# Ledger of designs, part 16: VH-VL binders against Methylated protein MJ0556

Target 1, 173 residues: Methylated protein MJ0556, of Methanocaldococcus jannaschii (q57976)
Amino acid sequence: SKFVKLHLVRTLNKYKELQKIRVKDVMISGDVIITTPEKTIKEIFDEMIKHNISGMPVVDDRGVMIGFITLREIRKYMTSHPYLNVGEVMLKNPPYTTADEDIITAFEKMIESNKKLDQLPVINTKYPEKILGKLEGIIFMEDIIKLLYENIIKELKTLVSFYNHNTEIKIKY
Below, E stands for the ipSAE of ESMFold2; O stands for the ipSAE of OpenDDE; V2 stands for 0.75 times the mean of E and O plus 0.25 times the DockQ between their complexes.

## First folded at step 4 (VH-VL; framework fv_ecleralimab)

Design v6 (from e08 with heavy chain S30G N31D A32Y Y33A K52R T55A E56Y, light chain K52N; at its last look DockQ between E and O 0.39; V2 from the best seeds 0.00; counts 0 for: pae E 13.5 > 2)
Fold by ESMFold2, look of step 4:
Structure v6 (fold): chain C 173 residues (1-173), chain A 122 residues (1-122), chain B 107 residues (1-107)
Amino acid sequence: as target 1 above (173 residues)
Amino acid sequence: EVQLVESGGGLVKPGGSLRLSCAASGFTFGDYAMHWVRQAPGKGLEWVGHIRSKAYGGTTDYAAPVKGRFTISRDDSKNTLYLQMNSLKTEDTAVYYCTRGYWSRYGDFDYWGQGTLVTVSS
Amino acid sequence: SYELTQPLSVSVALGQTARITCSGDNIGDKYVHWYQQKPGQAPVLVIYQDSNRPSGIPERFSGSNSGNTATLTISRAQAGDEADYYCQAWDSSTDVVFGGGTKLTVL
C-alpha cells in the first residue's frame, strides 16, 4: 500500500535524523551534580535521594572524571561500612560518551554496560588526559527515550493502527 | 600554581611536643582534604593522617602509630594545615611532608611540599 | 593489615626497559599510584590510577595493574631515571599504604 510505503520511508528518515543528533544537543552541561572521592557513601546516598538521581560522576580538582558511583555500589556497603569514602567503592572504569557522539550509540552503551546505567558522563578527552578527560556534562536515558518515542514509536504506532483497521472484515448490509 | 610549604620542624626531646604548619597557595584550600606523610632518614614513605574538607566538618583519620598522639587541624581562612605532635618518640624522627590528593584519603598525592625535618633525640 | 611489596632494587641497562613490581592481595581491584624520589628531594607523582601520566611525565613511563601485581614500566631508561620508586594504594583496614620502595639503578 501507498500509505504503508510512505510511512516506512518517513520512519526510516526519522531514524536517520536521530542518528545525526549528538550528545551535546541533549546533554545537561550546567550545574551537573558531581561528587569527589573523599565524600562518604552516606552523604552521597543522601544527595542522590535529595536530587532524585541514581548516579554521580566523581571528579578531581581539575574537573577530570576519575570514576562514577551509583546506588548499586553504595548499597553493597551501607549496612557493613556506611562511612566508606566514594573513592573506595566507585566504578574506576565506567562507560562514558563524548559530546560529538550520536545519541543512538550513547543509548547502546547504556544498555550494553555490565552495570546498565541510566545515564552516562560526557567527557572531553582532549585535555589534560588522552584517554579520560574533563567532565562536560551528563546525558540521561530518559531524554533519549523521549526522542525515540516522539520520532520513531509514534510512526510505528500509526502504521500498526492502519494495519489493524485494514484487517477488519467488512460485511455488506 | 599549587604550592605547599612546611615549617616548624626542629630538634625536640622524647616526650616533647611540636607543631608543624603547611602554607598552601594556588588552589581553593578549603575544598580539599589534606594529608601528612613522613619519611624517616634512609627509610620509605609512611602515611601519617589526613583531614577532610570543610564540607565534611574537618574530620580526621590517623595511622595506627600516631593515633592519640598527633592531631591534624586546618584554618581555611589562612590556607594553613597543621600537625600537632605530642608525646614524641625517637621513631617519630622523619621529614614530614604536607600533601594534597585527588582522592583525599584513597587517591594519589599530586602535590608535595619540600618537607620539614623533625628530630626526636635525647 | 594490607601490605604492598616491592623488590628492594632493580637494575637496567641504559636504553633498555625497566619494570618495577608492586604486589598485594587483589591489588588489581585498587587504583595504584607511583612516585619517583631522588636523593634529598620530595616525591614526584609519575603514574596515577594505574596507567595515567601527569603533565610533564614522559611517555616512556607507563603502568599496568591486574590480579595481584601492579607494574611501573620505564622504557628507554636514561641516567636521570635513577631514583627510588614507591607504589601506593588504599585499603579499608590500613588506609593509605605505600610499598617499601625500589631503588632503580641505570647501568
Scores: ipSAE 0.000, ipTM 0.503, lowest interface PAE 13.5, mean pLDDT 83
Fold by OpenDDE, look of step 4:
Structure v6 (fold): chain C 173 residues (1-173), chain A 122 residues (1-122), chain B 107 residues (1-107)
Amino acid sequence: as target 1 above (173 residues)
Amino acid sequence: EVQLVESGGGLVKPGGSLRLSCAASGFTFGDYAMHWVRQAPGKGLEWVGHIRSKAYGGTTDYAAPVKGRFTISRDDSKNTLYLQMNSLKTEDTAVYYCTRGYWSRYGDFDYWGQGTLVTVSS
Amino acid sequence: SYELTQPLSVSVALGQTARITCSGDNIGDKYVHWYQQKPGQAPVLVIYQDSNRPSGIPERFSGSNSGNTATLTISRAQAGDEADYYCQAWDSSTDVVFGGGTKLTVL
């Protein structure tokens, strides 16, 4: 079908275009909510609830990311040890992305992670003295999914609709 | 090149006081947390305390054995770290090192001075 | 109080691999750092954040940390590797904590 072929090509092209979108185009940079290792998990739990977020980058005195704390990890300890420091509970060497990485790659990193992350810190790797670089921002899975939905999923819906319509016609007539 | 140079060590009687200094160079001193670590003769390393950067309040904390007796301070204009030691005990005898740290007490100590010897004896 | 336990001494033949352990409760959840100290000298950072090597440290030095044990591994041991080695971490009960140190002898 000419229709199917056209929409398949469109879908492929849209996917290729998404691969050109960089993390820096989608990430949040100026208003990233961060924490320090000295805060208690109770304190940051309240902050996460307040801001409706599920994780926070942990930074040192120079703004270098040293870890990542998630709501999931906090929940494990909140009842028994609410006053543990973030530095004792945070994820070590967490997955991260850079500003110039494409959003599909960033998305794949989130999916492949066994840490069940719905966000990735964006770091600057210009500081080679430490394994983790300076925090530049954060990118959310939700924002990537929205782009996928608007560009790929909607196209697939059109194809499915066409298929169903043709199937119904064949059955009826 | 990063350099840390301790001074002020010497012989002191029990109950006495001593002030150590650490002169820093080769980096932006004010941006870093600084630590004191000591080592008794023939013994291992023991953390004494730290002071954070001014950006993070310049707060201090100390090991239990020295709490209430030792005070850490800093003068960023002079790139100098201090350790005021009061009510000294014989068990305080050690080489005292100043060290540069990342993320305060949670981090590693990437640079060390050569240390200064403090001997507490009657 | 939180404690880090190291063996008092480890021996390794020249050219062989040395392993120095640092044990502590749930130490795998903490960052562990390692220092080398030669007689009459200040400590030198050789591994930071479990497995990272500072500039100037040979690739022969590596680190790992899981469960209750962190390990410093020195491959192809050289005479110059003979030194005391200390592990270091942080705990809310004791703040910064050092292991007791391990004397590495190269035979």
Scores: ipSAE 0.583, ipTM 0.856, lowest interface PAE 1.3, mean pLDDT 91
ESMFold2 (binder alone), look of step 4: mean pLDDT 93; pTM 0.952

Design v7 (from e03 with light chain S29D N31Y N52E V89A A95D; at its last look DockQ between E and O 0.01; V2 from the best seeds 0.00; counts 0 for: pae E 12.6 > 2, placed apart)
Fold by ESMFold2, look of step 4:
Structure v7 (fold): chain C 173 residues (1-173), chain A 123 residues (1-123), chain B 107 residues (1-107)
Amino acid sequence: as target 1 above (173 residues)
Amino acid sequence: EVQLVESGGGLVKPGGSLRLSCAASGFTFGDYAMHWVRQAPGKGLEWVGHIRSKAYGGTTDYAAPVKGRFTISRDDSKNTLYLQMNSLKTEDTAVYYCTRDSYEYIWGDFDYWGQGTLVTVSS
Amino acid sequence: SYELTQPLSVSVALGQTARITCSGDNIGDKYVHWYQQKPGQAPVLVIYEDSERPSGIPERFSGSNSGNTATLTISRAQAGDEADYYCQAWDSSTDVVFGGGTKLTVL
C-alpha cells in the first residue's frame, strides 16, 4: 500500500541520518568513572553498584587505557578471591569504539559482543605502542537506544500498528 | 612560558663529533618525551630521534640515517636535552631543532620548538 | 618506509582559499599535524589531530583527513600566510614522518 511505502521511505531516510551521527556526538567525556589495575575487585564492586554501572575502563597513571573490567568478572571471583587486583581479572582486549565511528556500528559491537556489554570505551587508536590507546570517553547503549527510538522506532511501530490492524497475524514489538 | 633553547652548533670536519644541548623552561621537563628534528639548508624537516620520559624508561628511537652515530640523552635535574653526534658526514649539515611532544609517551604533536642551532659539516 | 607526499608549491590569490594536500596510504587512520614555517624561523603548529587548532591560530586555518589524503585549508589568505607548510604523522614502521613541504605563495 501507499501508506506502507511512505513509512518505509521515511524509515530509510531516518536510517541515513543516523549514519551521520558519530560516537563523539553521543559519548560521555569528562568525569568518566574509571579504575586502576592495583585496586581490588572488592573495592570496585561497591563502586559499580553505587553508580549503577556494569563496567569501568582501567587506566594507567597517565590515563592510557590498559583494560576494561565488568561486574561479570568481579562476581565470578568475589566469593573465592575478593583480594584479586583489577589488573589480574580485567579484559585486556575489550571491544571498543572510536570517536569518529558511527553510532550504528558502535551499537552493533555492543549487541554482538560475547561479553554482553551495555557500554563501550571510546579509544584513540591512532597512536602506536599502547595496549588500547588514550581513553577519550564512554558510550552507553541506552543513549544509542534513545536516538534509535527518536529516529526510526516510531516509524516501525506505525508500520506494525498498520499491519496488526489489516492482517490476521500480529507482530509483537 | 614554555621555552626551548638549543646550543652547541658550529663547524666540524667529516668524521668529527659535536654535542648539542637544549635548555628547557616553563614546564615540568621530566614529564615529557622530547625530540630532535633537523632541516638541511633549503630542504624540509627530517626527524632525528626521540627520548621518552623516565617514567617510560627513558628509551630512545632514531631515524635510520643516524642510528648508531647519534645518541639522545636527558638530564632532568638540569632540564636539559642532549644530542651527541659522532662520525659526522656532510649530509648531517642542518639546523637542529629541539621540540616537545605534547604528551609523555610520544602521543602527540610537536607543540613547542626551539629556534634551532646550525651544524655545518665540511672539510 | 611510510611516506607522506605534498605538492612542492601552491599559489593563492589574496583573500581566496588555499588547499594543501598530504597524501599517504591509509592516512585517514592516522592523526595528521600541520606546521607553518617562515624563512629563518622555527616551525609553528597550526593544526593538530587532523582538524584541531591550537590557541592563537586563526579560525581561517582548518584541516580534514580521510582515506588517503589529509588537507590543510587556509581561508581568506593573507600575505602573512606565505610560508612553507609541513604535514606530519606517526607510523609504526618509520616512527615520525614529515611530508616534503609545500611553499604557499600569496599572489
Scores: ipSAE 0.000, ipTM 0.528, lowest interface PAE 12.6, mean pLDDT 86
Fold by OpenDDE, look of step 4:
Structure v7 (fold): chain C 173 residues (1-173), chain A 123 residues (1-123), chain B 107 residues (1-107)
Amino acid sequence: as target 1 above (173 residues)
Amino acid sequence: EVQLVESGGGLVKPGGSLRLSCAASGFTFGDYAMHWVRQAPGKGLEWVGHIRSKAYGGTTDYAAPVKGRFTISRDDSKNTLYLQMNSLKTEDTAVYYCTRDSYEYIWGDFDYWGQGTLVTVSS
Amino acid sequence: SYELTQPLSVSVALGQTARITCSGDNIGDKYVHWYQQKPGQAPVLVIYEDSERPSGIPERFSGSNSGNTATLTISRAQAGDEADYYCQAWDSSTDVVFGGGTKLTVL
């Protein structure tokens, strides 16, 4: 039907528009909570609880991201070895994104990662294949999901509504 | 029989506020998205905004000229649609109609209209 | 912003056929609805979804929509058909959109 076609096209256009949104437009660039490899996982756990976050980029003394640690990694060792260094437990090759990457690609990286991440560090690097770059922000899956909901899911609801009611007799005047 | 009856219109000064109501009857009000449409004297129809059914989140959208100043709400228990108008301008002078969307969620045809209520914004 | 364009006025002789156009970019891909408004009255839906008639609307009223133009056709025009007619659609950028309206005069 014309209605279905129209909303399908609209959904496609909404998706295309989302592909135009860059990570830098959605990421948090200020006040990113970070840690260093020499900290203990107990200290980091306390920090995560304090700030109500589930992960932290690990940076070196130059501000270069060298890893990422989440509550998932901490849980593995917290009870038995609370004083292990973050550097010993962290993900040493975490997925990451850049400021100019589109949010859909960033979202896909999170979903496809076997690390089960709900956030990605944003790094500035000339070598995108290497995790050697300055941390410049962090992007959360939740923020991307909100955009997906507002733009795509709502269009789907519209289509569903049409299908649910397309057999109803419209009594008009 | 489907009926929509607007009320609350009147004379108000610029910068003032006014709340319009639309009493609905003859159908399951809560199942339908509702719209406000206005018409300035001697002018054409202009969409003001809508509110979806609760089943679809009861979300609202507004035309650019009224965004930030007008708020649409509904009380399904009272079968009533509302339009809260703040910071009124002279250009807001119009007959305001409530109308039912033929669908619960989307912008469909407006199959039923009230008779409208006149809002006059003048110093 | 998406716009719908209607002629300001259309005249038709009694008993003849009137055609009121509504133009918009790829409007044929949209559903167009038509409303009749007589002086001092609320709008009345006369055509919905391009060509469907609500109950109570005479068969003299018909609609079509293709390309960049939707058309409301009123056959065997009667004096009572004299009114303003508005086309309406919605767009993702503009939400609900009305045409400027066309005054139909029956001569």
Scores: ipSAE 0.006, ipTM 0.542, lowest interface PAE 11.5, mean pLDDT 88
ESMFold2 (binder alone), look of step 4: mean pLDDT 94; pTM 0.957

## First folded at step 5 (VH-VL; framework fv_ecleralimab)

Design m08 (from v5 with heavy chain A32Y Y33D; at its last look DockQ between E and O 0.69; V2 from the best seeds 0.00; counts 0 for: pae E 4.1 > 2)
Fold by OpenDDE, look of step 6:
Structure m08 (fold): chain C 173 residues (1-173), chain A 122 residues (1-122), chain B 107 residues (1-107)
Amino acid sequence: as target 1 above (173 residues)
Amino acid sequence: EVQLVESGGGLVKPGGSLRLSCAASGFTFSDYDMHWVRQAPGKGLEWVGHIKSKTEGGTTDYAAPVKGRFTISRDDSKNTLYLQMNSLKTEDTAVYYCTRGYWSEYGDFDYWGQGTLVTVSS
Amino acid sequence: SYELTQPLSVSVALGQTARITCSGDNIGDKYVHWYQQKPGQAPVLVIYQDSERPSGIPERFSGSNSGNTATLTISRAQAGDEADYYCQAWDSSTDVVFGGGTKLTVL
């Protein structure tokens, strides 16, 4: 399934319209649910359930992302150690994206991740190779998929239209 | 609260050696990169070198003027940063500050000690 | 070697706005940090990452960075703002780099 998804993404990346779409065009900004490392996993679990989310960026006092906590990791430790701090359980080097990155690359990062992420934190940084900037937003896989689907349909319609204008036999939707 | 306290400064002859210490408190010392910055009398700030946190590899780097003569080290168990200065020159005369680095080398120095004066004179 | 250039001195009237520049090749691509140093004291961070203020630093202090120039702006200058100000960045050729410092005088 992962392999099929990768092939699909590579194929779709050939479409010009998809290449023009950046993370900043799709991400959620301003209302990102975040946590801090001193919170307990029990507290965070309740928040995730309440908001129906599967992950949460962990930020420091400056609002800089220092980690990412997933529902999977929380569940792993919840039974045995419900009062562990988020800082002890979080991913220390989580995958991330930037506002100017294209959505296909962001999508690829999600599906290639060993952590099976359905979202990526968006970081504002001049040095994308390191996490130095503030958390700017979050981008969800679901939103990318929806956008990809819409663009695929648009491209198909364009192709069909072109075909119909150049042939006697017409294709009907 | 975060505190950095330098010690070990004093008068030394050219060619001599001196070891500075920086005692850190109020934060998890081992998690941070530490730097030395010096300031000659009446002059500007000059970066001396850094030592990375253990999680970042614990590596060191130095400014060209002190490379090969100065060595930075740390003892995380004692929350102490060190600057070993060998083959001292008159131009090494300065107030030496220890500073805490935020994140990586691209980051800022958010806390500073009050500094310790090193005077190299014949 | 990479260098940051600051004016030696800047004067501002009480209550007016002071601007201190820091010039460097493509400095806009780098994070610039600013430090305030008063006589006989250690430097204090006043701006980090071009435009961010540490806790406790007044909103009168702001920063910007684009092209070849970073700027520290001090609005509604007070007598207590009189100090030396240093910009700082990182470059692969020289590692950490400081500007030469600017003496701000409040008239």
Scores: ipSAE 0.611, ipTM 0.848, lowest interface PAE 1.0, mean pLDDT 91
Fold by ESMFold2, look of step 6:
Structure m08 (fold): chain C 173 residues (1-173), chain A 122 residues (1-122), chain B 107 residues (1-107)
Amino acid sequence: as target 1 above (173 residues)
Amino acid sequence: EVQLVESGGGLVKPGGSLRLSCAASGFTFSDYDMHWVRQAPGKGLEWVGHIKSKTEGGTTDYAAPVKGRFTISRDDSKNTLYLQMNSLKTEDTAVYYCTRGYWSEYGDFDYWGQGTLVTVSS
Amino acid sequence: SYELTQPLSVSVALGQTARITCSGDNIGDKYVHWYQQKPGQAPVLVIYQDSERPSGIPERFSGSNSGNTATLTISRAQAGDEADYYCQAWDSSTDVVFGGGTKLTVL
């Protein structure tokens, strides 16, 4: 039907536009809450609670990303060794993205990572297989999901509702 | 305050040997890659080689002109970097600098010693 | 082997802008670092990773790197900027490479 074709075309067009959005358009830059390798995991736990965050970039004295630490890493050691330094427990080769990367590729990095990350540090590097660059920002999965919902999921729900209303076959969504 | 102090330079005849030392202070020496860079009188800077931090495996690499003749080592308990120079040639005459590597590869050299002069001459 | 080429000398009038180039094949794909060396002294890092300044280096020092050329720029040149300047990069075939050095003269 014309209704179905219209909504399929609209959905495809919105996906095309979503593919053009870059990490820099969605990331948080400025006022990123960071830590250093010399702090203890106890201190970082307290900071994460105060700021209601679950992960922090770890930077050196030049602001270069050298690791990433999450509540997952804190939890592993907090009960037995709460005095360990961040540098001893941080993820030393965290997944990351760059400002010019598209948000779909960044989203795929988050969900396909063996670490199942809900955020990625955004770094500036000429050597993408090594952490050597400045921290430029953080991109959150929740912000990408919000764009997916507003641009694609709402259209698909409309289409499924139309299909279910006009047939006996039900589609789970 | 980061400090690097070279010693052991002097006059030596061709074919001779000399060992340079670099005393480090003001930073956790074992965490850093350390490099030797030399400068012949009136000439530019030339990389000699490096030794990686223990965390990075402690391996060494050398520039082609010195490979097989020079050996870089470190003693992290003494915060000291060494350069053993064997089979010295007149073209090895230079001021030898000890310098700290910021990162293992692709990095800069953020702190330098004052240099020690090695003269290879009859 | 990979080479970095710098002009032998550059002159700048007091208070004007000096530009020192460092040329190499695809140098824009590499990080370039810059060192200042005054007579009888050890080199001092003034720019790292193309354009970043270490602590204590004034903002009038800046850098850029694209294509086959990296450039160190010194604005509002002062007498104390008179020195030799070296660029440096890493290369897969030769490890660490320095440029030949540029003598900056402040007139």
Scores: ipSAE 0.226, ipTM 0.691, lowest interface PAE 4.1, mean pLDDT 87
Fold by ESMFold2-Fast, scan of step 5:
Structure m08 (fold): chain C 173 residues (1-173), chain A 122 residues (1-122), chain B 107 residues (1-107)
Amino acid sequence: as target 1 above (173 residues)
Amino acid sequence: EVQLVESGGGLVKPGGSLRLSCAASGFTFSDYDMHWVRQAPGKGLEWVGHIKSKTEGGTTDYAAPVKGRFTISRDDSKNTLYLQMNSLKTEDTAVYYCTRGYWSEYGDFDYWGQGTLVTVSS
Amino acid sequence: SYELTQPLSVSVALGQTARITCSGDNIGDKYVHWYQQKPGQAPVLVIYQDSERPSGIPERFSGSNSGNTATLTISRAQAGDEADYYCQAWDSSTDVVFGGGTKLTVL
């Protein structure tokens, strides 16, 4: 079918364009909500609720990310030990991305981490395979999902709908 | 405040042995890689070796001139770093500094002890 | 083995700008850190990751790193800046290299 071929080509072209989108094109680089290892989990729990966020990069005095703290981890300790420091509860080796990485690879890092992250910190370093670096920004899973829906899923939905309708009509007639 | 204090330096004969200690305070010692750096009288800085934090595997690496003769170890329960020096040579005469590695790899040495002098002579 | 080369000495007039170089093959692909050492004292970190200053280090200290040369720049030189300066980089994840050191004299 010419219709099927046109929509497959369009979907493939949109996927190819998605592969060119870099983390820096989607990330938030200003006003990133961060915390430090000395704060208590009670303080940052209140802050997370106030700002409707589920995680924060933990940075040191150099602005280097040293960990990542999530609402999920905080909830384990809040009732019994609300004054534990962020540094004691944080993920010390969180997954992270860089500004020039493509958004599909960044998305895969979030999915494959098994840490149930809704966002991924963006760092700046000359050694991205070895060390954390200065926090440059944050990229949210929902922003990547929106791009995937608009460029891939919506087109595939249209194609599948056409294919199923035509198949049923042929059986009926 | 972060502090590193070396001890154990002194005079030793060629072929002898000596153990240096570095007492750390003011930070979570177990989270950091620790290094030994030496400086011969009137000469430049020379890296001796390091020991990674337990989280990074606790492995050690040494500069070629000391490999096989020197051993670096740590006691995280006492916040103490050690350098065991065996088969000492006159070329090992130096001030030995204990340093904290900012990162496990590729980082700077953000804090240094005051050093301890090791003199190898007859 | 990988080597970092520094000039043995650099002289600067009071209030002028001193530049201390550190040369190494493709050093611009590595982070370079700089240490200041005064007689009888331990080294002090003055620049990390090419161009960043630790808390307490004056703004007149700056750094750059590109190609085969890293540079420590000390503007508005003061008498108290007289010291030996060492550059440092990692050749690999298991090997640390220091430059030979540069004695800065403030005239």
Scores: ipSAE 0.602, ipTM 0.800, lowest interface PAE 1.1, mean pLDDT 90
ESMFold2 (binder alone), look of step 6: mean pLDDT 92; pTM 0.941

